# VHH binders against Flagellar brake protein YcgR (ycgR), part 157

Target 1, 263 residues: Flagellar brake protein YcgR (ycgR), of Thauera aminoaromatica (c4kar8)
Amino acid sequence: MAELSTPSPASPAPLDGGRGDELEKFTLRGARQILQLLQDLITHRGLITAHTGGGHSFMTAVLKVDEERGRVVLDPSPDPQANRRALAAPRLTCVTQLDGIRIQFPLVGLGEGQDKGRPALFAPLPAEMLRLQRREFYRLQVPLAHELSCLLKAEDLARKPVEVSARVIDIGAGGVAVVVPTGAAEFVIGGTLPACRLALPDGEPIELDLEVRNLNRQTQRNGTEQLRVGLRFAALPRAADTRIQRYIFKTERALNAKARGGL

## First folded at step 13 (VHH)

Design X107 (from S11 with E103D G104D; framework vhh_7pa5_2)
Fold by ESMFold2-Fast, scan of step 13:
Structure X107 (fold): chain B 263 residues (1-263), chain A 119 residues (1-119)
Amino acid sequence: as target 1 above (263 residues)
Amino acid sequence: QVQLVESGGGMVQPGGSLRLSCAASGFTFSTYAMSWVRRAPGKGPEWVSYISPLGGSTSYADSVKGRFTISRDNAKNTLYLQMNSLKPEDTALYYCARDLYWDDKFDYWGQGTQVTVSS
């Protein structure tokens, strides 16, 4: 399947500042939200990769939040050089994850001292924290019972227009994977399929342009050949994005309920 | 599920050395602070030493400062206490304890390992 435009939540590398506009919707700036997220990191004991610039980083953890002083207490590195680099840095970029959700935040004004006789690093509470949803990084496996389909507008071997109804096998924020019978149409990696129609429950089909990202041939046990096609969304309208996200959310919720005790 | 198993205790003469080990299992060892706590015959528990989750911070009771060294190997899920210049007053059952830093208490303890310092 195709690459998604969002990075893996497991990556320790910080996200590029050039994505500021699209990351704004995931940025927390409320004091209560920031305190709660930091407390969640403490409760789940999330390890943090702190980037000091120049390709340097070290592992740390938030040990506690000092609300009265407006500070976080961090575990120093056992490497004295890493601590010196961190204290000299104008900014730390901290990256972690919580239940598959990527969390990133800056710390400015790092200092050192003691907390109850225990050496520690201190920093003011961050003014913002980035919290990227798990759904932005994972593709939802579409249940067969949903019979989700996408009508592809493609060409046959003779370069004549053909419409192919493809079964959607997975869906994410950046695209879908579909299966078609081998020979139903010709697909070229990097090619654009204009005005395709994605049929979601609860509404009219969504018209969208799809870019072919990858192709994979499968042979079924009965000898039938199928082609898996990875497709990237191009210029997705806001209404379409909202409907796709709603479908993913509702389906994952229903699947989790079935797995954990619902029928 | 959570288990802490101490070893390395024994009998030693004053001025001698021992290294205690604590094997941890059933949790992500590298994310928890750890402490050593001892109980001498006829006395209550005394905190001895602390180490932070990543090992960048250590602290010691005044009675052992300069003589004992706490360390950890997060790859091996093991906590250590190097005890040098041992005194008769160090005779105690030594416990490995999981330290809840933000709550200032211990939630799991090992069975203890006996250290006896006598001539």
Scores: ipSAE 0.600, ipTM 0.844, lowest interface PAE 1.6, mean pLDDT 84

Design X12 (from S3 with T31V; framework vhh_7pa5_2)
Fold by ESMFold2-Fast, scan of step 13:
Structure X12 (fold): chain B 263 residues (1-263), chain A 121 residues (1-121)
Amino acid sequence: as target 1 above (263 residues)
Amino acid sequence: QVQLVESGGGMVQPGGSLRLSCAASGFTFSVYAMSWVRRAPGKGPEWVSYISPLGGSTSYADSVKGRFTISRDNAKNTLYLQMNSLKPEDTALYYCARDLDYWDSGRFDIWGQGTQVTVSS
């Protein structure tokens, strides 16, 4: 998929382990950080989808963190088959969200028993927890009326410098997706486009370096071909980040207000 | 507004059965542990039963263990108490209560109006 979109609220799938290098900066390994995040899940009542493998999952919650015994207490499924599958699994992959932040962690060595006279599932504290800010992969679909554009500095097929004004179709904290006519420029995955200019409605264009992350050729029903290019923001300054976030939040609020029929 | 509404109480003879229901509204029912608490005439409140947010864990007061069963239907925002082998000592006003603590149980912030259960010959 060429776009990074807002995750579906229904049954979020586990993140791909092949992105290990990029995910390392979002991985918590400190015991105190792990304990605090688990406690935050309890305090904010975060429900967890636990994947047991083979396409099976069940809903659970962390009921308690037992620091003395180094374990979490989990709500068993009311479905006995789900509990049997979980206990037979070599690991659980737990996925949840807290205030728009995606959280994912493994549990290994699941057992069952009782604590305070009530049945529970128990697992050792996870050695790591992945914590991704909502902003890292939330994408706002840009309204056509905003005419958002990004001036790309690239090369053509003859390796000559070209400037291509591309329409921005989605935008997030981590990057943009743009559309260019097929053949307008050459793009290489992992390549950098220096000193590109992102035009937002309020103020001067933002100058920034972009990394090509993905390419997807699309054919419209009328036979017209276009190239969708996913671009990551490289070394984004705080002022630019703040302005991009302001645009995203302002636009999302306006879309939500209009959708509610209050306007 | 956050609200709990009990129903299903009534008069029954010793050895009989009743099923109480509690309809929840105004909050995300599925993320709260719930309890049943009763108050007999002239006595203080007695905790009866607990159920975890997803319904996988339950516990009971010794006085009702083996006779009562707590359950929940999160899709219907409803809590239940199945009461079997009722005794005169079970006569009380039964309250549905929202439990703030997932595991250590006992901090209730929202209560229903109560439903009367009378067990008599």
Scores: ipSAE 0.669, ipTM 0.869, lowest interface PAE 1.3, mean pLDDT 85

Design X13 (from S3 with T31L; framework vhh_7pa5_2)
Fold by ESMFold2-Fast, scan of step 13:
Structure X13 (fold): chain B 263 residues (1-263), chain A 121 residues (1-121)
Amino acid sequence: as target 1 above (263 residues)
Amino acid sequence: QVQLVESGGGMVQPGGSLRLSCAASGFTFSLYAMSWVRRAPGKGPEWVSYISPLGGSTSYADSVKGRFTISRDNAKNTLYLQMNSLKPEDTALYYCARDLDYWDSGRFDIWGQGTQVTVSS
């Protein structure tokens, strides 16, 4: 799907703040997810509109994430009045966009200072960041070089347990699509595959339950048959969700950086 | 095509002033930190000054602090170096450079041709 045809909110204005279930599914609260997203803003040179209240805002950028001091380093405005308004504000609402993904986060406790003679604005790391993709079911196409696999625990025609190593072709927040050789196992739409193991490039495989959502039999150009299986994550633990989201972010960033001639 | 073009160099007496300019083209200027670097006869390159992407943060080498001011105009894609109270030891070829790192300055990928500054009576 062409992301450019169905834009996320185009306005830099902050989304109206009710802490409600509506935005909870798009809110990142893991410390490592927050650090990774802030690092992505630096790597992709994302400019930020910081709203200081009263209809005032200024343009800034994250210059550095200082993990040791638990803070972000922000580019001050060349307008001293904008900096004074920001420092007087109890909260900044920061809004940016990377590749059609809207990112919004609060900063509280803004201060000013210097690091090695360089003036900067400093704020503690945000406790949460909102990340709105243009579509809730965005799927990252998995690079072949990653050799991403999922060990499926399924049944054969005689209902005997079988294990099938399936290649992961796409991955999103809600599930994966895998490719399985025809006849390797029986899949039923709505059926549950318990204790499957998703192998990400870093760390131990993630144990998770998968629900079969769709089946698509395809004949390749060379005449071979394969089965594409769409699988939904069931009862995904927060730690597993964090690892999957981190993989998606890092891979998307790396693909974008590669398209631009590498970092 | 990414390009940086410097101007404003020349000959000036000790205690005089010069303003250097650097015109950027072929990239989104406001997304990059910028630096001035100089090379004096018989010496290696010396970093002179840094400015953040939006211009809110600047820093200077100890040799030029209080005398030089770096600034930028993102609407005009132009970097400036205002040089006051010039000394003979400021004599050098001055380059503007695109800085890849927002904070850990010193990784330059694009350089200008340089503009000569000579401070002599």
Scores: ipSAE 0.652, ipTM 0.868, lowest interface PAE 1.3, mean pLDDT 84

Design X14 (from S3 with T31N; framework vhh_7pa5_2)
Fold by ESMFold2-Fast, scan of step 13:
Structure X14 (fold): chain B 263 residues (1-263), chain A 121 residues (1-121)
Amino acid sequence: as target 1 above (263 residues)
Amino acid sequence: QVQLVESGGGMVQPGGSLRLSCAASGFTFSNYAMSWVRRAPGKGPEWVSYISPLGGSTSYADSVKGRFTISRDNAKNTLYLQMNSLKPEDTALYYCARDLDYWDSGRFDIWGQGTQVTVSS
């Protein structure tokens, strides 16, 4: 049910780096900013999931930032196999959280050694660190009871204009995922759907332009096919952004209250 | 409340073994480095052993190196000290301590009540 959502703030999975252009505005490249963020990880005692490739990962922590030598000291895994995989990997992808802020960074040139008889993993300081606030990557799975819809202005297979009412499956600051019947309209990745209307539970529908980001075909148990479409908000107006964020916040708080046994 | 409770001490003859445990509560155990510190009668505290937050890095005082092993179970919020080849000089009250310094150990903010280890014939 949450297959098309971006990873939650608590998710250890790395964000897909295939579209680096979109993440550039959230990427820190200044040496002082990188040093400060790494020190913040130590101060807040953030645990790190280090991905070594091939589906393998291990838990670590930044134990020290050696500014003078330009390197980080990492806690080795108590599992020797995990350490061997890490040392053999050309690159580690490190993922962690600070107060709902997702932090991701690469480490290249990992080595092992000792300081005062203490085993440690060492790596040069990363050249870049990704810092995403919860709102930039969070996706709320829309409750079915909310009946959220988006009226899409698209084209059919004959390039004729069609309007398709799509059910909204998830929603975030950057876009929505919707479901449409197979064949209802033609979607092209990178194509723009102008003047679509997003209906929230309160107020008038929000008129906005949507960019097609991904497509996923699914077959339901009754044999009907449907298409899941990931859509990005193009040039979202401030008032619309505010309404979407309020909906996400209110809905998440209500869901969290139910999870804690307070419905 | 942040709390550390040690157990497993006792009386043992030289050459014997003991396993100490420390149960942690009131904080996220896996976020902290931990140490064992001992105090012999009439002496000041002596640091014994250190373990990093995930348990991948350990160190020992020269007096216990090769004889003691520190370990932790983060799922059970428990710290351990396996003590082998015990000597009379190991007689002390043993404290579990939360270590504020991840790498350069030695700054402790919470301690347990201690567990007594007596090594005598």
Scores: ipSAE 0.604, ipTM 0.843, lowest interface PAE 1.6, mean pLDDT 85

Design X15 (from S3 with T31S; framework vhh_7pa5_2)
Fold by ESMFold2-Fast, scan of step 13:
Structure X15 (fold): chain B 263 residues (1-263), chain A 121 residues (1-121)
Amino acid sequence: as target 1 above (263 residues)
Amino acid sequence: QVQLVESGGGMVQPGGSLRLSCAASGFTFSSYAMSWVRRAPGKGPEWVSYISPLGGSTSYADSVKGRFTISRDNAKNTLYLQMNSLKPEDTALYYCARDLDYWDSGRFDIWGQGTQVTVSS
């Protein structure tokens, strides 16, 4: 059995198109990266919702990436009105998914034409594409050298308030996993731990409300038992989210550089 | 199981019309381009028509252009070929084919068993 909590989202509305500073790390601007992602959409037969503004959209697909001419070939709508709206729009916002990863990109300068008797819509390659990972399921294994900790506000077995400094073993945009000694505090799945403090290397602790999602008992090699606690971020403010994701991004980038033989 | 089943063939007089259907099952029909291909007795296979995944783009062999119309109903997983002004030279076994390439043609992996069209006086 797999115990993956997969969300079942409706097709999501367009985001700000990478306007926020936290979206910058998910924005692809390299020509080769953009070409590869568009080819991946073709290979995986991804359908695209193209938003034309005014609440209007139509379904399309990338039929071909013409690298030499720097353009994409798109499937027109069988509805002529949808095509007319698309051609009249100054910009299309294209939204799709690839393996549960949200992809969003603009197309500007849409035209209509034919290639060897086949009608198509044509647009220049986008200058940027958003590739949003499944944030809630991505987990960075925290390097031991970082000594990341979270001060938990919990209750002991006698139901008295207790503060427990827990080591963070993994972290994602949706939460953390921590380890505590067995018996240090009582945790109830679905329970909320208010005003906990997450210590990141570069600043003041971040105050967070955490929800207990799972509990696992583990025995260490020295025979000592520890409890692994999975915790979800509840109502995370943008500033806190930005700091957590910058830590994840910087750490992952450093680990990737080391794995590639970087300095 | 991936399957294509053609129907609608028959015998018709020159100048008549027929509508061929192809029922698709076992795959996401709307994610594939589709083609019609025919084979006349004593001749090799001839590509007849193409339709893109969403149905917005179609193309035809010069021999049938203006007489045949390809279409699809993605909600019903069905491909169609409307054949008008039929000629004796249109007599052939007609195959529905799944096209692996969205834009570049000719790479078919799944075929139906075919439906016979006979145009004679």
Scores: ipSAE 0.557, ipTM 0.830, lowest interface PAE 1.8, mean pLDDT 83

Design X16 (from S3 with T31Q; framework vhh_7pa5_2)
Fold by ESMFold2-Fast, scan of step 13:
Structure X16 (fold): chain B 263 residues (1-263), chain A 121 residues (1-121)
Amino acid sequence: as target 1 above (263 residues)
Amino acid sequence: QVQLVESGGGMVQPGGSLRLSCAASGFTFSQYAMSWVRRAPGKGPEWVSYISPLGGSTSYADSVKGRFTISRDNAKNTLYLQMNSLKPEDTALYYCARDLDYWDSGRFDIWGQGTQVTVSS
């Protein structure tokens, strides 16, 4: 079926609610998590685009979370017509961002009144909130059982071509981190490794160019040293991007299900 | 970097009007609630008025309610105070202030230099 497209965090347009299964992994339903996210919006001064239907929206902000009454206090529009449209709407769809993370949530049962002599819009706490992290910053820790590898085409210290099979430790939309034996090849930050092959569990290896972003020497449990190499995808083909995103989605969902089922 | 600059003060007769302005720079103006605070000679500071980040919510001290109107233009990064039916007791140095709290107003971190309002015959 259709995969979730990654929207711009700055986009005010609502995401399609019909993609419930695809968005489930990004949906918060715990009361404590919802309260914390709303408080984060206040602390970081997140401005909200509230969609009232019929192509109408207005700018608002969460001014206060009233935990005792189970409601949020919203900044009314200075335009009285926008407030009237909001109050007449069966629901508001609120869209915002926090540190590049897209946040979306519904508000139902909007009312108006005053608190401390100040005009305000009130709504019950949402039962769920969508928190969609920017795709390029998310890193899946690859389970050892998956045996995910990347064949690197690099050079040794004498500038002789070498191929190194590296274990993939983490993977995101923007790149991978791999482990390489110390001395297997020379890596230079900013250097390009052409025509490397990323082996995902399903299908043929993906051929791609990788840029070296960072190097970190790590000591193993047995006291030996290994090199951790951070690699950025250069000019990733759309089909490859789709396969990587599908792997990340499936694996993260399985890991989340295991964690929640455990305790 | 972060700055508030008041203007529009002056001398006016009782019953007159003045419009104060506050130009904000160095921060995202629309993310902050703003207040006007005044200080009369020999007195402590008195909070005058509050406006929410998007301007949909306002409140006033009882002493100025019905006479003063606070407003903001987020596109121009400017805060205003329209002062009508001025009284001698309104004589004070008027400051705009950036309010750290969205709803529980009263914690201010950035202040302007102030603009003097004198109401006398």
Scores: ipSAE 0.661, ipTM 0.863, lowest interface PAE 1.3, mean pLDDT 84

Design X17 (from S3 with T31A; framework vhh_7pa5_2)
Fold by ESMFold2-Fast, scan of step 13:
Structure X17 (fold): chain B 263 residues (1-263), chain A 121 residues (1-121)
Amino acid sequence: as target 1 above (263 residues)
Amino acid sequence: QVQLVESGGGMVQPGGSLRLSCAASGFTFSAYAMSWVRRAPGKGPEWVSYISPLGGSTSYADSVKGRFTISRDNAKNTLYLQMNSLKPEDTALYYCARDLDYWDSGRFDIWGQGTQVTVSS
């Protein structure tokens, strides 16, 4: 199962590919834009986490963009096993950050070679690159003590209305991720859940429409299965946006104060 | 501020070995390629060895290839040069240098103060 949470810009974890349509407007496909962004990574010394599948990753960097050969030159891992996994993988998912902007791109057709006795990894230029600003992808991990919930108005397998109280596990300016028991409701990517109610600490629940953007099944330590659902705020009023941002800001500051205090 | 401090030089007989270290501070060490450069008495600077930011790629001057090994420990912000089978011709002041170019090595902006290596019988 793919990972569905939208990580912070500094997180090495890749964004879930099931978000394809949602991320289209943030995806660069122009050759000049791709070349410029890769050059910006070189100029600003962006270190890259390259995911090779199966939970494996290694640190790399784009050392050079070879426009004539249509390829990038990557720093190999000092770990030979990581390089073997990368070469065997059908695809690398590369994740980095530039000036608080999350950048993610695939590399396909990885090869190895040498230039002037210097080992390197080579890959064709990516056909697309994802570029997300802080506001669009930042997610606050909700403290368990806050017991945030969202009452979802969904449908069961027979398309009958059902209400599910879901625990909110992360929240951002654009949406929430919640967990529900497997089979509690049917979720369709791109489907709208109208008039859901988000309960924040302090104040009345916020009524809002949520769009299902991604799904991930997870197995807990005790063997129970839960469904993680990523939900986008469809029609968010300014007052609701302000309350959500205030909660995120206040909680982040409180968490930072605890971490700094050594508690 | 940015600082590079070399150590590990000394006097050694031909055929001996030395390990040089360079402690980096004031910048993100893992984001830069690094080089060792030496200067022999009465001569200009000579590039010795290069290492990429993550340490997966290295290169050497023909005069030291097979005898010297460059490495780095990014967790400790430290660059190393293992020197084996030392020759009198290796006698020089050795500098670590921060390389501005990831692939086409040769533009250095920050240098250490140097550590002296003397190879004599």
Scores: ipSAE 0.579, ipTM 0.825, lowest interface PAE 1.5, mean pLDDT 85

Design X18 (from S3 with T31D; framework vhh_7pa5_2)
Fold by ESMFold2-Fast, scan of step 13:
Structure X18 (fold): chain B 263 residues (1-263), chain A 121 residues (1-121)
Amino acid sequence: as target 1 above (263 residues)
Amino acid sequence: QVQLVESGGGMVQPGGSLRLSCAASGFTFSDYAMSWVRRAPGKGPEWVSYISPLGGSTSYADSVKGRFTISRDNAKNTLYLQMNSLKPEDTALYYCARDLDYWDSGRFDIWGQGTQVTVSS
């Protein structure tokens, strides 16, 4: 499966485990980092969408972190049905944002009670929190008119070196997704393709090493099979990173301008 | 401009009822806990009632428990206080206040102008 684009940081929809490996670098697991992020949510008064499963969710907020008892205190819903669904759920997936940064975390073992005479929902402190930087995770869908390509250096079925010109279908700060004809080359998840060449508009091709992250076979309308390959930038030079970010920014700006100009 | 505008005060007989309203503007109302605080003639301020940002948690001073009900409508940016079984000792100027501490109420930064409640004879 090709690497998927991230939803907006403001999107209430949870990010799924199919992106788990790519999200690890954005996952906080240190106790002090988790406590600080929860305190930041309290200080900045972030509203939280808590997903209870089955397409159900409710709005809540972190009211307090009880460090001595190792738990968070959440504002219950004024809707008793929403509270009953939350308490019956084996797990809540909490989604919020702080200054445009998406934050997502699980809560397990939700209970209800009172703190100092005030009704509240309680849950143990989460063991992990996702703090997603949009630009590092964002994938630009490459316009067909740009004819973006990447020359891949791989091996064919006979284990002989082969160069494959692949069309780039999406690009981000961390990598690209490309399409190649099925059988053009052998790809192994975790394998490195050295000295590939990414051709951007307005410049010389960028030489870089790519790591294979995922593979997905697709049949086109004309009956031919294509392989979609997700590729990570393994050791991106600083100059190359700057050029890629510039391309993404320029293209986003042009697409946004086109959308605003359309009636 | 951050503002709280109160209404619903007046004169009522002992045992009567009044409903106070507080319209909030200039901030995201659902981000903040809200409180009602009153000041009787010749006395200091007394905290009356608290409601959490989303309305799921409420609390009351012992003097008003069972008689007063606090509520909020976040879609309308409005806070309410339903006052039943009013007593002469409930006579006071009632203030709507924005509560900076979701949990430990008592730190207020924005206050309404106050609305007079008089329970007489």
Scores: ipSAE 0.235, ipTM 0.685, lowest interface PAE 4.6, mean pLDDT 83

Design X19 (from S3 with Y32W; framework vhh_7pa5_2)
Fold by ESMFold2-Fast, scan of step 13:
Structure X19 (fold): chain B 263 residues (1-263), chain A 121 residues (1-121)
Amino acid sequence: as target 1 above (263 residues)
Amino acid sequence: QVQLVESGGGMVQPGGSLRLSCAASGFTFSTWAMSWVRRAPGKGPEWVSYISPLGGSTSYADSVKGRFTISRDNAKNTLYLQMNSLKPEDTALYYCARDLDYWDSGRFDIWGQGTQVTVSS
């Protein structure tokens, strides 16, 4: 249950290293298991949030596993500054999701170059990968087309109340992750945002208290910086819980149909 | 449900420019590598350009390198091809195509209807 104090499986924020003994049972160290999991990410087109330290991250993907050269080929950021930060970092912490299962792995020794005439970032194969198969960690990635939002009751730099309409990027039984424009409000890990309003389809907004669990600055493909905020449901009425679970289930079914090109 | 629709073709003189667009729908555009492929009258398809899912990696056929630029706007589900210094030999029907493989591209599963580019004096 203590794992609920960490970011969700779909959250871009890395899991806490203080739980090493609890996470060991979910850690893959076999070379063939690692290669197969990386190939599964390619086959299922999993996008990866790569954390470069200092709260910075960028979106990437494993484009190829080069087993002969013992490396992965990663999609560079279209933002040159994000690539420079990544190359300067001693390690990347990569976070992604495959069918609701959180996958996290380190990459050390990042370099840049070309493969078959295509610019790419390269890194040695990871020695280990974390794969969390626990249902309490499940998060649904919210499609952009759903325009799911949460009205946050926060404070600005001067501690004055401010309302921020944030786009919901993932949602689970325990909380949501949202994106806000850089500078829209100040967030403190462990702080509570009272009386926020989560807008779900097929009903009026759900009023709830949210606890800030994690913060992550991310550079988008167009060079735009956003703050991603992980928020835990402090208390959730049964009716609200039912509506959230229904939305997750219905959206999963629709996404599975869409991935197959429609039924 | 899954669809690619090209536009922006037309007639231009040698040395002219055109910007092609491809509107994608029915799938998660941002997770797919994309290519432009052309077919001149009486010839087979020729791969023109590639772009990775997030746009950080691009490549071009030698025949168009330095003249064409591929780009994408994942928020708008749109692929682009900026064509400069057009030559008569660039005359073809231009297709956007969805790459089945992220990196070892050359196998495509979805094609648009194409947009005609004619370069003549």
Scores: ipSAE 0.626, ipTM 0.856, lowest interface PAE 1.5, mean pLDDT 85

